# Designs tried in a protein design chat: VH-VL binders against q3z8e7. Part 2

Target 1, 156 residues: q3z8e7
Amino acid sequence: MVEKIPMTASGYKKLEDELSTLKVKRIDVIEEMRLAAMDKDMRENAPYHAAKEQRGQIEGRIKEIEHELKYADVSEYTDTNTSKVNMGSTVKLRDPKNGECCTYTLVSPKEIEPLKGKISASSPIGKAVFNRNKGEQIEIEVPSGTLQYIIEDISF
Key: E = the ipSAE of ESMFold2; O = the ipSAE of OpenDDE; V2 = 0.75 times the mean of E and O plus 0.25 times the DockQ between their complexes.

## First folded at step 1 (VH-VL)

Design d10 (framework fv_denrakibart; at its last look DockQ between E and O 0.01; V2 from the best seeds 0.00; counts 0 for: pae E 7.2 > 2, placed apart)
Fold by OpenDDE, look of step 2:
Structure d10 (fold): chain C 156 residues (1-156), chain A 119 residues (1-119), chain B 113 residues (1-113)
Amino acid sequence: as target 1 above (156 residues)
Amino acid sequence: EVQLVQSGAEVKKPGESLKISCKGSGYSFTSYWIGWVRQMPGKGLEWMGIIYPGDSDTRYSPSFQGQVTISADKSISTAYLQWSSLKASDTAMYYCARQRYSGTLFDYWGQGTLVTVSS
Amino acid sequence: DIVMTQSPDSLAVSLGERATINCKSSQSVLYSSNNKNYLAWYQQKPGQPPKLLIYWASTRESGVPDRFSGSGSGTDFTLTISSLQAEDVAVYYCQQYYSTPYTFGQGTKVEIK
């Protein structure tokens, strides 16, 4: 199996957009460097050195994004009701004891937003629900004990 | 719109060298794997290899390893397939295709380049 | 290498009837980590490049008619055309993209009876 980096389709798109933006910015910074380099005293040319540093940062980030895109493992959205929980899935969990519900979306590590219910597939909840079907009962180990939930719904 | 445009048909003799091209447009060329597929006359599809133009990472089918060279010029969004010495058995249609994301399924295809090698 | 074997090599079906093509892989193409089958189906008409129909064994590509469906898991897969249309005359290929080299089946020619 080829190396894969799990991510959502939306995450992939965001990376593409960021990459596009950074490539444009790189051109601008290079131009700034060119203009700054017109100064005869390069050793004391703070604007040049600043631009050069920024270029380095941009290039570093570009390389990171390109690597992620190169090895991206994206699960596309499906409307099939028979789908198992995977990357990008939104799951509704119901506590069979009290009827309380929680909603989570499985995302890549870089996309995690706990306050919005965006969690990693490698999180305790993520691991518990990953590759599970609607209607299944799952168990989540927490420091206080074991929590039980039913997967009430899976959506994208 | 994503588009792959390949170079024109080639008529060659055995022993000659050849380099055909595939130009991508409508997407970030350096962010998607691009592959080559051979189809001999009246035969099926054969996966030859793929290249990631961003860093030129290239992977060949064992059957084509050492037989062809896959390369890319990201400055002009072009992938290449080349032979150092053609054989009659190289006569075939050659397709370039883009892989979806980092997957290896091909979602966009070039129109194909017919290569004919005969004495 | 994973060998992909299709059956039959050719199929003649009457208009409006069901066409069934099978594809078998020498090794499982089911990835346990994501429970996805790395299997695709392509359609190739004369003089044209292949067209992606199905991926992940059962997901239709955008724009593909509902009459096309893919099923199966592990090593055995099936492409079904529920009601064959005239425009469906083509050669169909399965492909595994589980591991390199990403091999194709030998193809199945579908014709109208």
Scores: ipSAE 0.563, ipTM 0.817, lowest interface PAE 0.9, mean pLDDT 91
Fold by ESMFold2-Fast, scan of step 1:
Structure d10 (fold): chain C 156 residues (1-156), chain A 119 residues (1-119), chain B 113 residues (1-113)
Amino acid sequence: as target 1 above (156 residues)
Amino acid sequence: EVQLVQSGAEVKKPGESLKISCKGSGYSFTSYWIGWVRQMPGKGLEWMGIIYPGDSDTRYSPSFQGQVTISADKSISTAYLQWSSLKASDTAMYYCARQRYSGTLFDYWGQGTLVTVSS
Amino acid sequence: DIVMTQSPDSLAVSLGERATINCKSSQSVLYSSNNKNYLAWYQQKPGQPPKLLIYWASTRESGVPDRFSGSGSGTDFTLTISSLQAEDVAVYYCQQYYSTPYTFGQGTKVEIK
């Protein structure tokens, strides 16, 4: 099973808008390639190759966005009594060994500020807490090993 | 980060076949041309050819066409340079490089593969 | 094929002095439709792959010191190092990417006097 990609409604709409813009640009670049190819001397020249490269970059980004939109798990920022960690949730984690608490908020990519505890759902901490309930023990994979925390509280 | 990692040095005899590799990572492999450049010991740079991995469109320098084969396997983000029958004159350092036209050309280079062909 | 010719073959310059390398193409590498010169400059230090310095004849690659500058148009191009530093000892190559085969100049070796 393909893992769902958490995102906000605004993040989803931004990807839709970017996709629409890229599809229009793709039409223009394909036409540029066609015109360059019509001059046989130009087919082997950098203008043709540049247009082909630009088309590839556009196609790659379109494919990436379409994948993200297809597997998107859209959550809205809400002041909610949800029992599970979601996009926009603020999670308080407690290390059971030393009693230390850390607070993190799951945000869209544009809002990430690690020093202020704003992290993406695809970060190591974000992946470990997403869709978990208050009171669950979670495991966070890091290069040096695994860390264990308890979800002490979930809020918006 | 963008990286091109080439296969290790080769020591061969004339008449032997050889295939060396260039693995791309950190970018969309199928969206950029990959070029091959030869540098004979103590000499300058010679452009051999380029391939667009997305559709295997390949262009050769006239002096290398028929002498080598350039190919790519997009499933493993790897480009190849192959000889069916090596000659002593093929002794050289071979570089692969990513080619980007909109702002740069040959913006990232592999570390090089030294090929030595001697009897 | 477009032939690229550099001059001089070698250049010895004192530290802090100006170094100038010339590059001539046998055909124009200026594309009239976008008014860009398809000309690049590379630096190669011993035991290392080449490194891109300049593209579009005069645009400096990100991270390249501003003492490196490119100029020229059509068939006649120049790479200038305004104040040579010890780390600039290398062989410099021009390359046209206007038409395949993408050809390099023969190289100019820059040494400190």
Scores: ipSAE 0.013, ipTM 0.551, lowest interface PAE 7.9, mean pLDDT 84
Fold by ESMFold2, look of step 2:
Structure d10 (fold): chain C 156 residues (1-156), chain A 119 residues (1-119), chain B 113 residues (1-113)
Amino acid sequence: as target 1 above (156 residues)
Amino acid sequence: EVQLVQSGAEVKKPGESLKISCKGSGYSFTSYWIGWVRQMPGKGLEWMGIIYPGDSDTRYSPSFQGQVTISADKSISTAYLQWSSLKASDTAMYYCARQRYSGTLFDYWGQGTLVTVSS
Amino acid sequence: DIVMTQSPDSLAVSLGERATINCKSSQSVLYSSNNKNYLAWYQQKPGQPPKLLIYWASTRESGVPDRFSGSGSGTDFTLTISSLQAEDVAVYYCQQYYSTPYTFGQGTKVEIK
């Protein structure tokens, strides 16, 4: 029941690179522990205990990254002829009654800035527009009632 | 905020068993050694031993080997110091402390547990 | 076991003057592979747990006033308080963390004269 973790392709790549680096570092630390343990005095000394601590920290971070990568929901834009609202999209909504427009950008939870129109995919507006095409009419449930808009434009 | 919170003061009779605790919070409990230090009334500090809660690797001072048991329950982030049969000479203050080799040693200490063993 | 011996057992110093505490180990605590001395200093005030002051013989722990300094290598180490303050009245311990058991010195009580 783990919720998907929205991220960009560059964010995913950064995690992959960190994971690769940590796996190499883990190999080095395990070898340093093996060498320290070959001598009983070295095994009982602070260098051995420090390497054991460092290994634990590396293993913990690896588990965190593997979890994040496993549940990652990566957004991409590659098709300019036909596209749907996705993470990173900027959408222009038009009120069909009076023609007034408003603009929102779907961002990750850490990037939310409501005053600048940067909203999450889980917000009422975000839920209504996510995975929709240009020209679709959408319905947004808000405390004041139900609002209708048309997706006027999608940009990236 | 890193904290080590020890169990309360104990008054015991010779021959009784005792298990005192040290609960760690605010850090990855399983990734740091935790040690126990005895301070007898009016005396200096005595290193008793350490445990790595991640795998229960435990090291004792020869002076305390066989006299106490150091253990940990990583599921509740708690380390323990245990006697099977207390002696009057076990009367002391007992500290737990977190041990880090990356530039600091015993950088966080518990508040201490006073153990009094008398008739 | 590595025996840690402090001197003096007690030290009385006038406010604002220099206090010097010596610590000798029965074996070298300098690890040749990384050139580090596995030696720490602690301060303990009455009714309180010890507080880490210095590690690797000469590196101050964060938040420790710069009047505290450590020096020495191998088997001979010194803690210096360059200008003693009233709040520095305590017992000071050295500790080796080179090999188990990680023994402490016997302590040095610092008082104002």
Scores: ipSAE 0.021, ipTM 0.546, lowest interface PAE 7.2, mean pLDDT 84
ESMFold2 (binder alone), look of step 2: mean pLDDT 93; pTM 0.941

Design m01 (framework fv_mogamulizumab)
Fold by ESMFold2-Fast, scan of step 1:
Structure m01 (fold): chain C 156 residues (1-156), chain A 120 residues (1-120), chain B 112 residues (1-112)
Amino acid sequence: as target 1 above (156 residues)
Amino acid sequence: EVQLVESGGDLVQPGRSLRLSCAASGFTFSSYAMSWVRQAPGKGLEWVATISGSGGSTYYPDSVKGRFTISRDNAKNSLYLQMNSLRVEDTALYYCARGYDLWFGSFDYWGQGTLVTVSS
Amino acid sequence: DVLMTQSPLSLPVTPGEPASISCRSSQSLLHSNGYNYLEWYLQKPGQSPQLLIYKVSNRFSGVPDRFSGSGSGTDFTLKISRVEAEDVGVYYCMQGTHWPYTFGQGTKVEIK
């Protein structure tokens, strides 16, 4: 009996990234154990036992992640014509004039990072897309004129 | 993939010597303690020797102490067991095993073994 | 040397039924660092031994949830909740607390 573990594509990628990080850390901790293990009486070596416990924690997490990735059933996120932009949504906008695409994620005030596309719902773009559906055209008033975009995709 | 491959087993007369080898791959060899564990035909497991990752420390049970020497070449990812003054009771399949825990055992991966037969 | 005693030595089991193997040590396996270094190994017919459980109760990577270990000091148990055909073989306990490392005599699990 093999039971598949449901997860999103982003969840799968997060586990892959964590696994990669842990494998690098494992190399470092094994080296720490090796360097600490320079005495014949290893059973009373405190630095060795500290590194060993850390290795145990890392190995346990690696095993857990490898199991989850092996039995992962990755769900494809499919947007519908009734899906609306909400807080936490990532929106792909296309400029119909030049074909340029930009992605933005609506986040809380504490998480705003414009350079990384994380914007407030109160920003000009955030206000224009909030509660709108995929495929809708939006207009944003800025000092240089009116910007037009099409909501090409919405992900959560 | 962790892989351990033993070689060197043979039929020898009592009092002779044999050198066993174990070729390791798929992991950072120098970071792990390595061991030899033997199994006489139809019998159970018996620990033979352990060597630290650096090769600086070696351990043996009384049954082989003074006769067997464990060594390693980390540049070649190889483990060795030099067996001198062989006795009939040394007849066994000899396994190379990786130590998951440096000093407390936990042989997490084993080779397929190499057969040593000591007979007159 | 620490003597490791297993019981039973032969254990015929019906597929899907539970199995339990006992391992007793002649000395406490509790190390001063707080751990009991007791391990379980399985040797399937014609194969090399494989690690199942380390430090009494920790399953090694890839070992199915049906295997569990328990115990402390001198009395330890390996349980298989539902024996499958692939679980046939000889099970060995081993202690790593004291030099030299010592193994139990083995328990042969067979399908009846």
Scores: ipSAE 0.000, ipTM 0.470, lowest interface PAE 14.3, mean pLDDT 81

Design m02 (framework fv_mogamulizumab)
Fold by ESMFold2-Fast, scan of step 1:
Structure m02 (fold): chain C 156 residues (1-156), chain A 121 residues (1-121), chain B 112 residues (1-112)
Amino acid sequence: as target 1 above (156 residues)
Amino acid sequence: EVQLVESGGDLVQPGRSLRLSCAASGFTFSSYAMSWVRQAPGKGLEWVATISGSGGSTYYPDSVKGRFTISRDNAKNSLYLQMNSLRVEDTALYYCARDSTYFLGTPFDYWGQGTLVTVSS
Amino acid sequence: DVLMTQSPLSLPVTPGEPASISCRSSQSLLHSNGYNYLEWYLQKPGQSPQLLIYKVSNRFSGVPDRFSGSGSGTDFTLKISRVEAEDVGVYYCMQGTHWPYTFGQGTKVEIK
């Protein structure tokens, strides 16, 4: 069983574009390997060894991207008829004891920026808010105990 | 449609220099190695130089090594041959040819029309 | 350098009859990857060379099935089962296994 990888349509397209670029580079490197392999002494053939190493790196990244695209779960951003937190949602959380607020946006793996509040659905905060409604109280477990927040607003 | 168009051939005196160009179209230029092959009037074919797709590797026979330099500009889809210290025996029609090693395992799948270089006093 | 020797150098043929050209290399063309990099090119009068056959026996795109290549190691053959008028020209074998790339001296095929 492989877990689905949540991502936006934009994130999916970025991976497709990267894959296309790498496939072009792979053609060039394989060709360089063949030309270099025609040299008499393969053991002292620096161009061949350099191309072989580069090919290994390109093949590894291609397999990684193909895996991500195969198991991608592409979500919609604009669902104005739901009150639930979804991918692309911006959630405003309020601490009921001190009134302090925090905002977080659920994004695809390629767009994660925790310091700017862009988090994955699989993060501790993301798991606590995903599929929850405005006005619900959520619990976030941290090493010092359990924190409680109220979902004050959901926007898209 | 693959197109290769050579230019730069001229009449030059021995010891002088000349630069040939080849304009490529109809394929992803940077994905293919490129070569120059020459043919003296009424004679057979002789390989002159090959350059890898990235431009990182170049290959020459001893007859031109140190005198000729192959280069490419992938942004302009252009191949070049800088010929220095020209000799009468360098007189030939110079062909630009595409290397299809990755796709077919062959060094010369498409050829241009050639550009004539005459080295004479 | 690897010497490539073609035989015959001149081959007059009657239209519709078969033709055969031999190519011998001074060293084995078998690469460590299992392929013999032996190619055949045709240069028609007044035209640029064109690829006919690559890796001994593979026809290039658009090449008629009357052309066939065979051989391995140091001995290679190009056969034309039925020569047509459009087949006249100079045929060259070429090896891509060893640096530098080397061509045979050419075989001129012409109609009797």
Scores: ipSAE 0.000, ipTM 0.488, lowest interface PAE 13.0, mean pLDDT 81

Design m03 (framework fv_mogamulizumab)
Fold by ESMFold2-Fast, scan of step 1:
Structure m03 (fold): chain C 156 residues (1-156), chain A 122 residues (1-122), chain B 112 residues (1-112)
Amino acid sequence: as target 1 above (156 residues)
Amino acid sequence: EVQLVESGGDLVQPGRSLRLSCAASGFTFSSYAMSWVRQAPGKGLEWVATISGSGGSTYYPDSVKGRFTISRDNAKNSLYLQMNSLRVEDTALYYCARHEGYDILSGAFDIWGQGTLVTVSS
Amino acid sequence: DVLMTQSPLSLPVTPGEPASISCRSSQSLLHSNGYNYLEWYLQKPGQSPQLLIYKVSNRFSGVPDRFSGSGSGTDFTLKISRVEAEDVGVYYCMQGTHWPYTFGQGTKVEIK
């Protein structure tokens, strides 16, 4: 198992944005390298060697970012603490009897994907957690009875 | 539309000089590397010279290096081959050819002229 | 210089039958940029050569899909899935990886 890399949600997003930018720049540098090779002596071609080195740097950075994103652990770190569950909030629920955790994100109706933890505020779970504070115990009403959870964390 | 037309081929004696021309039309001439390729009667193809789009770089095989000079005039859309100290083994049909892309290493000649015949004999 | 060897040199084929031409280089054609610069040309009787395939396996614009190229390093193949009368001529492989550019000796494809 490789040790995970803790990071904030904003840090993860910055790496995704950097990766996207580098992939576009890679296309440009490959074209620059091709054009430089065409117009100069290939062994003593300063623009070609400069473009070649730049491509190497871009490829190296892409590999680093892909590794960091693969082993990122964003579950332990958040940009800020929030006091109440709102639309867009990601809520971590813990069952006080068995210690099992579940995470859910409150989304707009068109983005609902229950199997991926994306729920509406009007769902049984969403209704139970909406406008609640970290540390509160909630009850979710289902046909077979009531489920008990503690709001362990709130993030955005 | 895209066309290359060679001219200047002639019968010449060994040791003399000859200049070949290639007129290009239908494309942005200065954006392409150009080459000369020859073919002796009944024989295969042999690369003779390459010039970059700007004219800043030229390449030759040892068989013609020091005797042949490739050049271009981008304002006139023309390619040239100056052939000095001609030998009987230089007898061939000479084609001008366009490189298909900016990568001079590709060697992919996508457009060829009809060729101009050079005969070197006593 | 890199020697390019073609086999066979003469290839009589029946129309509609497949044809295969081999090209072998005396040195690897793999460039440091990851490409093998190997092209195939066809010269029809009385005509200028025309580009068929570039960088081993890429068909040039307008070339029928019955033509395909394959190979890497030192061994390359041009295949014609079903030969047509218009395909007669001399086929040349060429390498662009090493200076000077060198051509194979040519393979004459003719109808039986």
Scores: ipSAE 0.000, ipTM 0.465, lowest interface PAE 15.7, mean pLDDT 81

Design m04 (framework fv_mogamulizumab)
Fold by ESMFold2-Fast, scan of step 1:
Parts: structure tokens; sequence; C-alpha cells
Structure m04 (fold): chain C 156 residues (1-156), chain A 122 residues (1-122), chain B 112 residues (1-112)
């Protein structure tokens, strides 16, 4: 029932690097908690409470990254230009009825900027175009009904 | 004190869209992951969506993935749920809930709003 | 998805007597960091859910001492040492170890 999470090879590496950094920070925070706990009055031990809170944040982020890595669907580049829509691809869509076109780039969640056309693969548009070929007709469900587009171009 | 107030629930026909809002106050909004949890009439709780404190990461169950989008505006202390292609089975009271850290995977939901009712019916 | 199963589904209790609710998961909730992410929530009639217990056994702020949680892996228990009228409602367990987050079906506690 759990879907894979599309991401680039560089995105995967960033998560691995962040995870490694957090695991080192976790060791340091545990040591800070140990040292702070040597104080006799815990209710007034601000350093202990700060370290405890920081550890909670680190553990939460580690769980998040481990989940993302476990369910990652990593796209590897074999060419500088691909015929299929992938993470990092810029897709030009054309409405066959009125000739209007729209351009979207599939990016990782941290890089989403809808106003600049940067969308996630999990969005309605992203889902409809992901892993599709140039020239395919796609359908995108929106509140006003179903929109039909042709994938006119795919670029990196 | 922590307060979460939902709004936007309405009666809507299948296939239509609704946007829910949650106004947060009493804490540093950007320091907490936020979630939507729903409850169908007379039924149990079902997690719907989570967003990290920065808004950079989101997670959904398969039942709503591709139809619902969670977002936030940290400058306005507001959480949103855009619900597209609504189905009769989406009928529920929708709660806004706070995580315990800014990260997507929080430890637990410590505060909940009052809920906003969404009814999807012909 | 991790299936969370609660027992009993209905629990009528005499005031002042103890109550016990079981929650079982289809997969271990023990994370590699050593924590079991298992919470208990109470939904009183007409009210929103409220957190009672987090990470198996930790009482949330303001929660009376009569509530206690225990367990590990796949078997968890919520105990109320002496049930009071204000404790009536539906109790839910939730797991946060695996995505997606999943809830038990609920246990309705009511006074006899």
Amino acid sequence: as target 1 above (156 residues)
Amino acid sequence: EVQLVESGGDLVQPGRSLRLSCAASGFTFSSYAMSWVRQAPGKGLEWVATISGSGGSTYYPDSVKGRFTISRDNAKNSLYLQMNSLRVEDTALYYCARGTSPWLYGDYFDYWGQGTLVTVSS
Amino acid sequence: DVLMTQSPLSLPVTPGEPASISCRSSQSLLHSNGYNYLEWYLQKPGQSPQLLIYKVSNRFSGVPDRFSGSGSGTDFTLKISRVEAEDVGVYYCMQGTHWPYTFGQGTKVEIK
C-alpha cells in the first residue's frame, strides 16, 4: 500500500549525507545529556532540557530520512536528454484544442515552487506525466473536470 | 495556550473540490510538523496528511494521494488541505493536529482542533 | 499498512473499578532508535481526540495518574486504575513507527 518516493540520485545522496550528519549529532547530544544529568537539581537544569528537546528533533528527522531512503525510487541519468519524463525533467504540455502550452519541472519536495512551474511527482500534473514519453496524450483531473494535454517536449 | 481552529467544511457533490484551513496560535508554528486526521460519521480515526515545519516535505496515505494536497503558510500561521476529486467516502469531520517536532515524522499528535465537517453527497 | 487491533470494542465499567484496553499491531513498532511509537488518545462524546499517552508509557501534560500505558513490539495495554465518570469516551491507539500512520478501531468505555 506504500508508494515509492521518486527522487534524483543527488537527492538520495543529500539524504544519506544528512542522515550521517544527524547520527553524529545524536552521539554528541546524548553525551550533552549525560554531562548535564550530573547536575543534582534536574528541574532547574536548562542545559539538560535543551539537549533532551534537541535529541527529540534529531530522532524525528532520522526517522523521516530513513523512511524516505527505504521507499526511494531513484532515477539514474544515462543520457543528458531522456525521452521519458523523470525527476529533474522539464515537460512542455500542449492543449490540443486551443494550442496553449505550459511548462513544468519535476523536483524534490524541498525544491517545489509552483509559480515557477516546479512541482512534485506526487501532484496531479506530476503523476500524470511521470514516466511518460514525448508525444503521449495525458489526462489531468482538476476541480472543473478533466484536462487533456500532449507531452510536446521533455528536457533536462 | 495552543489553539487550532479549522474551517472550510461544506456540503459538496462528488467530483468537486474543497479547501480546508486551520488557523494556529499560541506557539511557533514553523517549529512543528502539522497533520490532518479525519473521522467519518460513527467511525474511527484515519490519518490524511502530514507536512514538515518548513513545508518542504509531505506524506499521504494511498487513499488520498494524488487527490489531496497539504500545504502551509508559516507567515500566516495557517495550514491548508486542498481536496480534489472528492468521493462519498471522503465524508468526515476533518481535524487539524500538531506534531511534536518540525520533522515530517513527529513523535505524536499533542493538540487537536475542533474539526470541520465535509459532506460529499449527491 | 500496519493493522492495529483493539480489544474489547465495548467496555462497560462500574465507577471506581479498573479498566484495561489491549492494542495489538500486525508488525513490530520497535524503531531502530529504540522507541516504540505507540500513542493512546481519548475522544469524549462530542469532543475532539486528546492525547493521553505517548511512546507507550509517557503521560501527556494534565493526564491523571490513574492512566498508565505498557507494552513493546506488537502488544500494548492502556490501564485505568479507577474509572471515573469523566473517563467515558472512545479510546484509540495509534502507531507512528511505520507509514502510513494507523489507528486502532477504538474502544468505547461507558459507565454501567
Scores: ipSAE 0.000, ipTM 0.485, lowest interface PAE 13.9, mean pLDDT 82

Design m05 (framework fv_mogamulizumab)
Fold by ESMFold2-Fast, scan of step 1:
Formats: sequence, C-alpha cells, structure tokens
Structure m05 (fold): chain C 156 residues (1-156), chain A 123 residues (1-123), chain B 112 residues (1-112)
Amino acid sequence: as target 1 above (156 residues)
Amino acid sequence: EVQLVESGGDLVQPGRSLRLSCAASGFTFSSYAMSWVRQAPGKGLEWVATISGSGGSTYYPDSVKGRFTISRDNAKNSLYLQMNSLRVEDTALYYCARDKTYGIFPSGYMDVWGQGTLVTVSS
Amino acid sequence: DVLMTQSPLSLPVTPGEPASISCRSSQSLLHSNGYNYLEWYLQKPGQSPQLLIYKVSNRFSGVPDRFSGSGSGTDFTLKISRVEAEDVGVYYCMQGTHWPYTFGQGTKVEIK
C-alpha cells in the first residue's frame, strides 16, 4: 500500500511511452554489441564498450520505470494545489462541541511519531482529512463511533 | 549464399507513391542494419535511408525526410521503402544494401548490395 | 551535411601502373571513439557497388592487397599499386561519421 506511487493518467502514459522507446533502443544496442563483437581485432572494441555502457544505462532506466508502473496508483492527487490536505500537510482540527483544537502532520510510514502529532494518511484521522479543504467538516470513524471536526487550518 | 533482390521500381507520375521491396537470403536478416542507396542515371551514389536490425531506429537525409519511410519485416526477411510525394529528382536506380551501421555507435559499411530497381518519375 | 570531394574525377591509367585517388571531407571524420569512418567503394561497369576499404585503411574480405587506404581527419587517399583490367570502374569514398551519410562524386578509372 505504502509503496503505491501516486501519478496522473498523463504521467502514467508518459512512462509507458518512455518504456516502449527504451525497450526498442535496448534491442538495437544489444544487436550493436553483437555486431561490434564480430570484429576480431581487439583494438577495434571501442564501439563494443561504448554500446555496453549505454546498455547499462538503458537497463537501469527500464528497471526504474517498470518499478514505478508496477506500483503506480493512477489518480489526480498532486501537490499542485496546496489548499487541500496532502502528504506533508499540517492540519489543525477543531471540535465544534467543546472548541478544543489539535494539530496533526501527515507523514510517510517511516516518519510516524504519534506523540509528536505525526500520523499516517492511513490512520483514522489521516483518512478523514486527506484531500479535504480548509473549513470542511469531517467525520472520523473510530471504534467508539463517529467523531466530528472542522478543518480550521492547513499549512505545508 | 548471401543475396539481396530489389523489386517494385516503376514509371510513376510526380506526386504519386511507390513501394519498393528487398528480399534478403543467406544470412540472419534481423542481425543487420539495412540501407537504401540510390543512383540517378549517369550520376553518383546518394544515401536514402537506414534502419536498425530490430526496426526501432530509422535515419534519413533531409531530401527524403517526411516523404520516404524505411521499414522491415524480419519474419519475411524483407526490407521496404515507402516513397510518397515523388518528385522528378527521385528518379534513380534504388539499391538495397546490408549495413553494419545502426543504433548510437555507427561503425558500419555496406558490404552486400542488391542489383537495384529502377524508379522513373516523369510527367 | 558533410561534403565529400574526390579528385581526380577521371583517371585514365595504363595496366600495371599505380593509381591514386584523393578524398577530402568538409568536416573532420574523427569520431569521439577514435575512429575515422571513411569507406571506399568500387562500381564496375553495369554492376552494383562493392566495398573495398572501411575505416580508412581496412581491406574488406577478399580485396587484393594492391589496394590500400590512408589518411585521417579531412584528407584520405586510396592507392592501387598496380592497376589491373578488373579494377576499371567508378570509385566512391563515403563518410559514416556524421548523419546523413555522404558520398564523393566518384572517380572513373579507365584502362587506356
């Protein structure tokens, strides 16, 4: 789950197109290596070594893209709109019943520190506030029932 | 026996299209880049197009770029040249040639040539 | 585009005498990998071109040792130590260092 990589449909398409292009280039470079290796003169192996280096670069990029596509979570969630709660956002919540305020920061799994208000987007509070705007009323599902809060402020 | 045999040359009007073919035999076709080279009657050689062994990379001079398309069918051991918007200046004998130049590091040369196929563009 | 200029354009020779053809490029043919991609082709009357020499000085398989190539950068030479009747035809230099590939105008070698 936490390995999901958010990206737009356009971003996913660009990675697919790049991967397709690189796979074709990989075939060409492998063939170039084979043809260069047919030269029996060891002093003529410079083209072979250059092609081998490029193959390494292409293989590395292919592996990176395949990993990104495998774990892609195609969505419209981006950091382009800072007015909404997103990863890294610090959210101030207000309980309308008693006026009490509390502050939480949405962080990656490795950075979770509940005592310091750093919580996961998959936590009950994190799920309730994610992609919400300032001033919205949210409901938090907990074992004891549903709690209501107002998003009083969002900072990044 | 390594051989390349071109076909498809014809007399055509300016502005028309023509497709040339080259049948390869006697070698592993997919392991070689292939080129088209033309020669106008009584004139010298002019390179027209090159395609990598996989078909993934193609190269053209400005004189034919956008009008000609080189392609290949490795399952059929065949090379093609699709010629669109033909001009009188495209009149030439078109040779298919086996090329060791492809990809990013050209070390190639054209070591096997076909007999050529004549294309005449006139009104 | 790289302009390839051959001289002479016409070379009448007596059998057994030496012949020399010059090829000059408008740009250096020295690639970043250390090679000059310069080839020589022969087109005999009524025949397709055939490869003689690649990378300036390497004779293609089956090419007689009377053919030799030399040069670097922008100036290249093809030499035939003793011209034989079978050597008549048009000789072309070609560069493969830069896209597009370009050929010289050709040198016609004829036996008197």
Scores: ipSAE 0.005, ipTM 0.469, lowest interface PAE 12.0, mean pLDDT 81

Design m06 (framework fv_mogamulizumab)
Fold by ESMFold2-Fast, scan of step 1:
Structure m06 (fold): chain C 156 residues (1-156), chain A 120 residues (1-120), chain B 112 residues (1-112)
Amino acid sequence: as target 1 above (156 residues)
Amino acid sequence: EVQLVESGGDLVQPGRSLRLSCAASGFTFSNYGMSWVRQAPGKGLEWVATISSGGSYTYYPDSVKGRFTISRDNAKNSLYLQMNSLRVEDTALYYCARESGFWTGYFDYWGQGTLVTVSS
Amino acid sequence: DVLMTQSPLSLPVTPGEPASISCRSSQSLLHSNGYNYLEWYLQKPGQSPQLLIYKVSNRFSGVPDRFSGSGSGTDFTLKISRVEAEDVGVYYCMQGTHWPYTFGQGTKVEIK
C-alpha cells in the first residue's frame, strides 16, 4: 500500500508543470539519440551515451512525478504553513507595519548577487528564513532594533 | 472544432438550488481540466470552480466554497455545477471554460454562458 | 488573494493608433517552474471572453501579431500596435500562479 502524499494545490501545480516540461524535453532527447545513432558505432558514441543517460534521468523523474500525482492528498487553501524555505527557494517577505515587500532567493556563495535579491543562507535574512514555513513571522536584528517580516510566499 | 454549450440557467429565489450543465465536443474531454467562471451583469469576471481531468480534485474560492459543487461525467463529455443556498450576489452569466492543461490556470476555450438570476 | 489592478479602466482610441494596458499584481506571479502565469482575455460586446495571450507573452492560436504581452513579477503590459475596429471590447488580465485564480477589473477599449 502507498500512503497518501500530503501537498498543497500549488505543490500539485508545480509537479504538473514539471511533468509537462519533462515530456517536451523527452521528445528532444529521443531525437538526439536517433541522430547520434545514425553517425557511428554505438559502443564508442559519446553523444549517444550522454543522451541515453539523460533520457534515463528524465524517465525516472517522470515516473516519480506521476506516482506523486496519483497518490497526492491535496487540500484546498492549505498553502499557509507549507513547504519550508531551502537552498534555491525564492521567498517573499512583507513588513506588517508598512506593507513593504521584498523578494529573496537563497543561492550558493558563487551565485550571490544582492541587487537581484540573490543571497546566502548565512546572511541575516537567509538565516532568519531558512527552514521556515509560509505564513511565519521572522525577526532580523539590526543596530536600530529588531525588524519583523512575514513570509508571504515560498517558491522553488 | 472545440465547442462548449452551457444550460440550466434560470430565475430562482434566494436559498434555492440550481444545477448547471456544460456539453463539450470536438476534443478528448477526459484529457482537460474544466472550470466555471461567472460574470455579474455589467461587471467583471470571477473564477468559480475548477475540476481536474479525472474528476479527483476540485477547487473553489471562499465565496462559493461549501455551497457549490463542480463535477464531471467523462463518459458523457459533460461538466456540472451544483449551486446550493443561492444568494442574490450569485446572479451572473456562468461560463464553462477549458483549461489548456491540468493546472495551467488559463482558459483557452469558453462557452456562450447561461444566465442565473437570483431574486425575490 | 492576489489583487489584480488594471489601468486605465477606459481607453478610447483612434483606429490605427497604438494602445497599451497595464496590469499589476499584489504578489509576484513567478512560479517555482520559472513561468509567470499571467493571461490576457478579450470580451467583445455581447460575446464570451476569448484568450489572447498566455504566460505573459505567448499569442494564442489565431491571435493577430499586432497584440503583444510583456512584463514579469508584478508588472505586466498588453500592447496593440495598431487598433482596429474589431478590437473593441473589455480586456482582462488574469493570474493563474496562486489560488484562487483572480482577474483584473477590466479595461474597456472603444473607438473614438
Scores: ipSAE 0.000, ipTM 0.477, lowest interface PAE 15.2, mean pLDDT 81

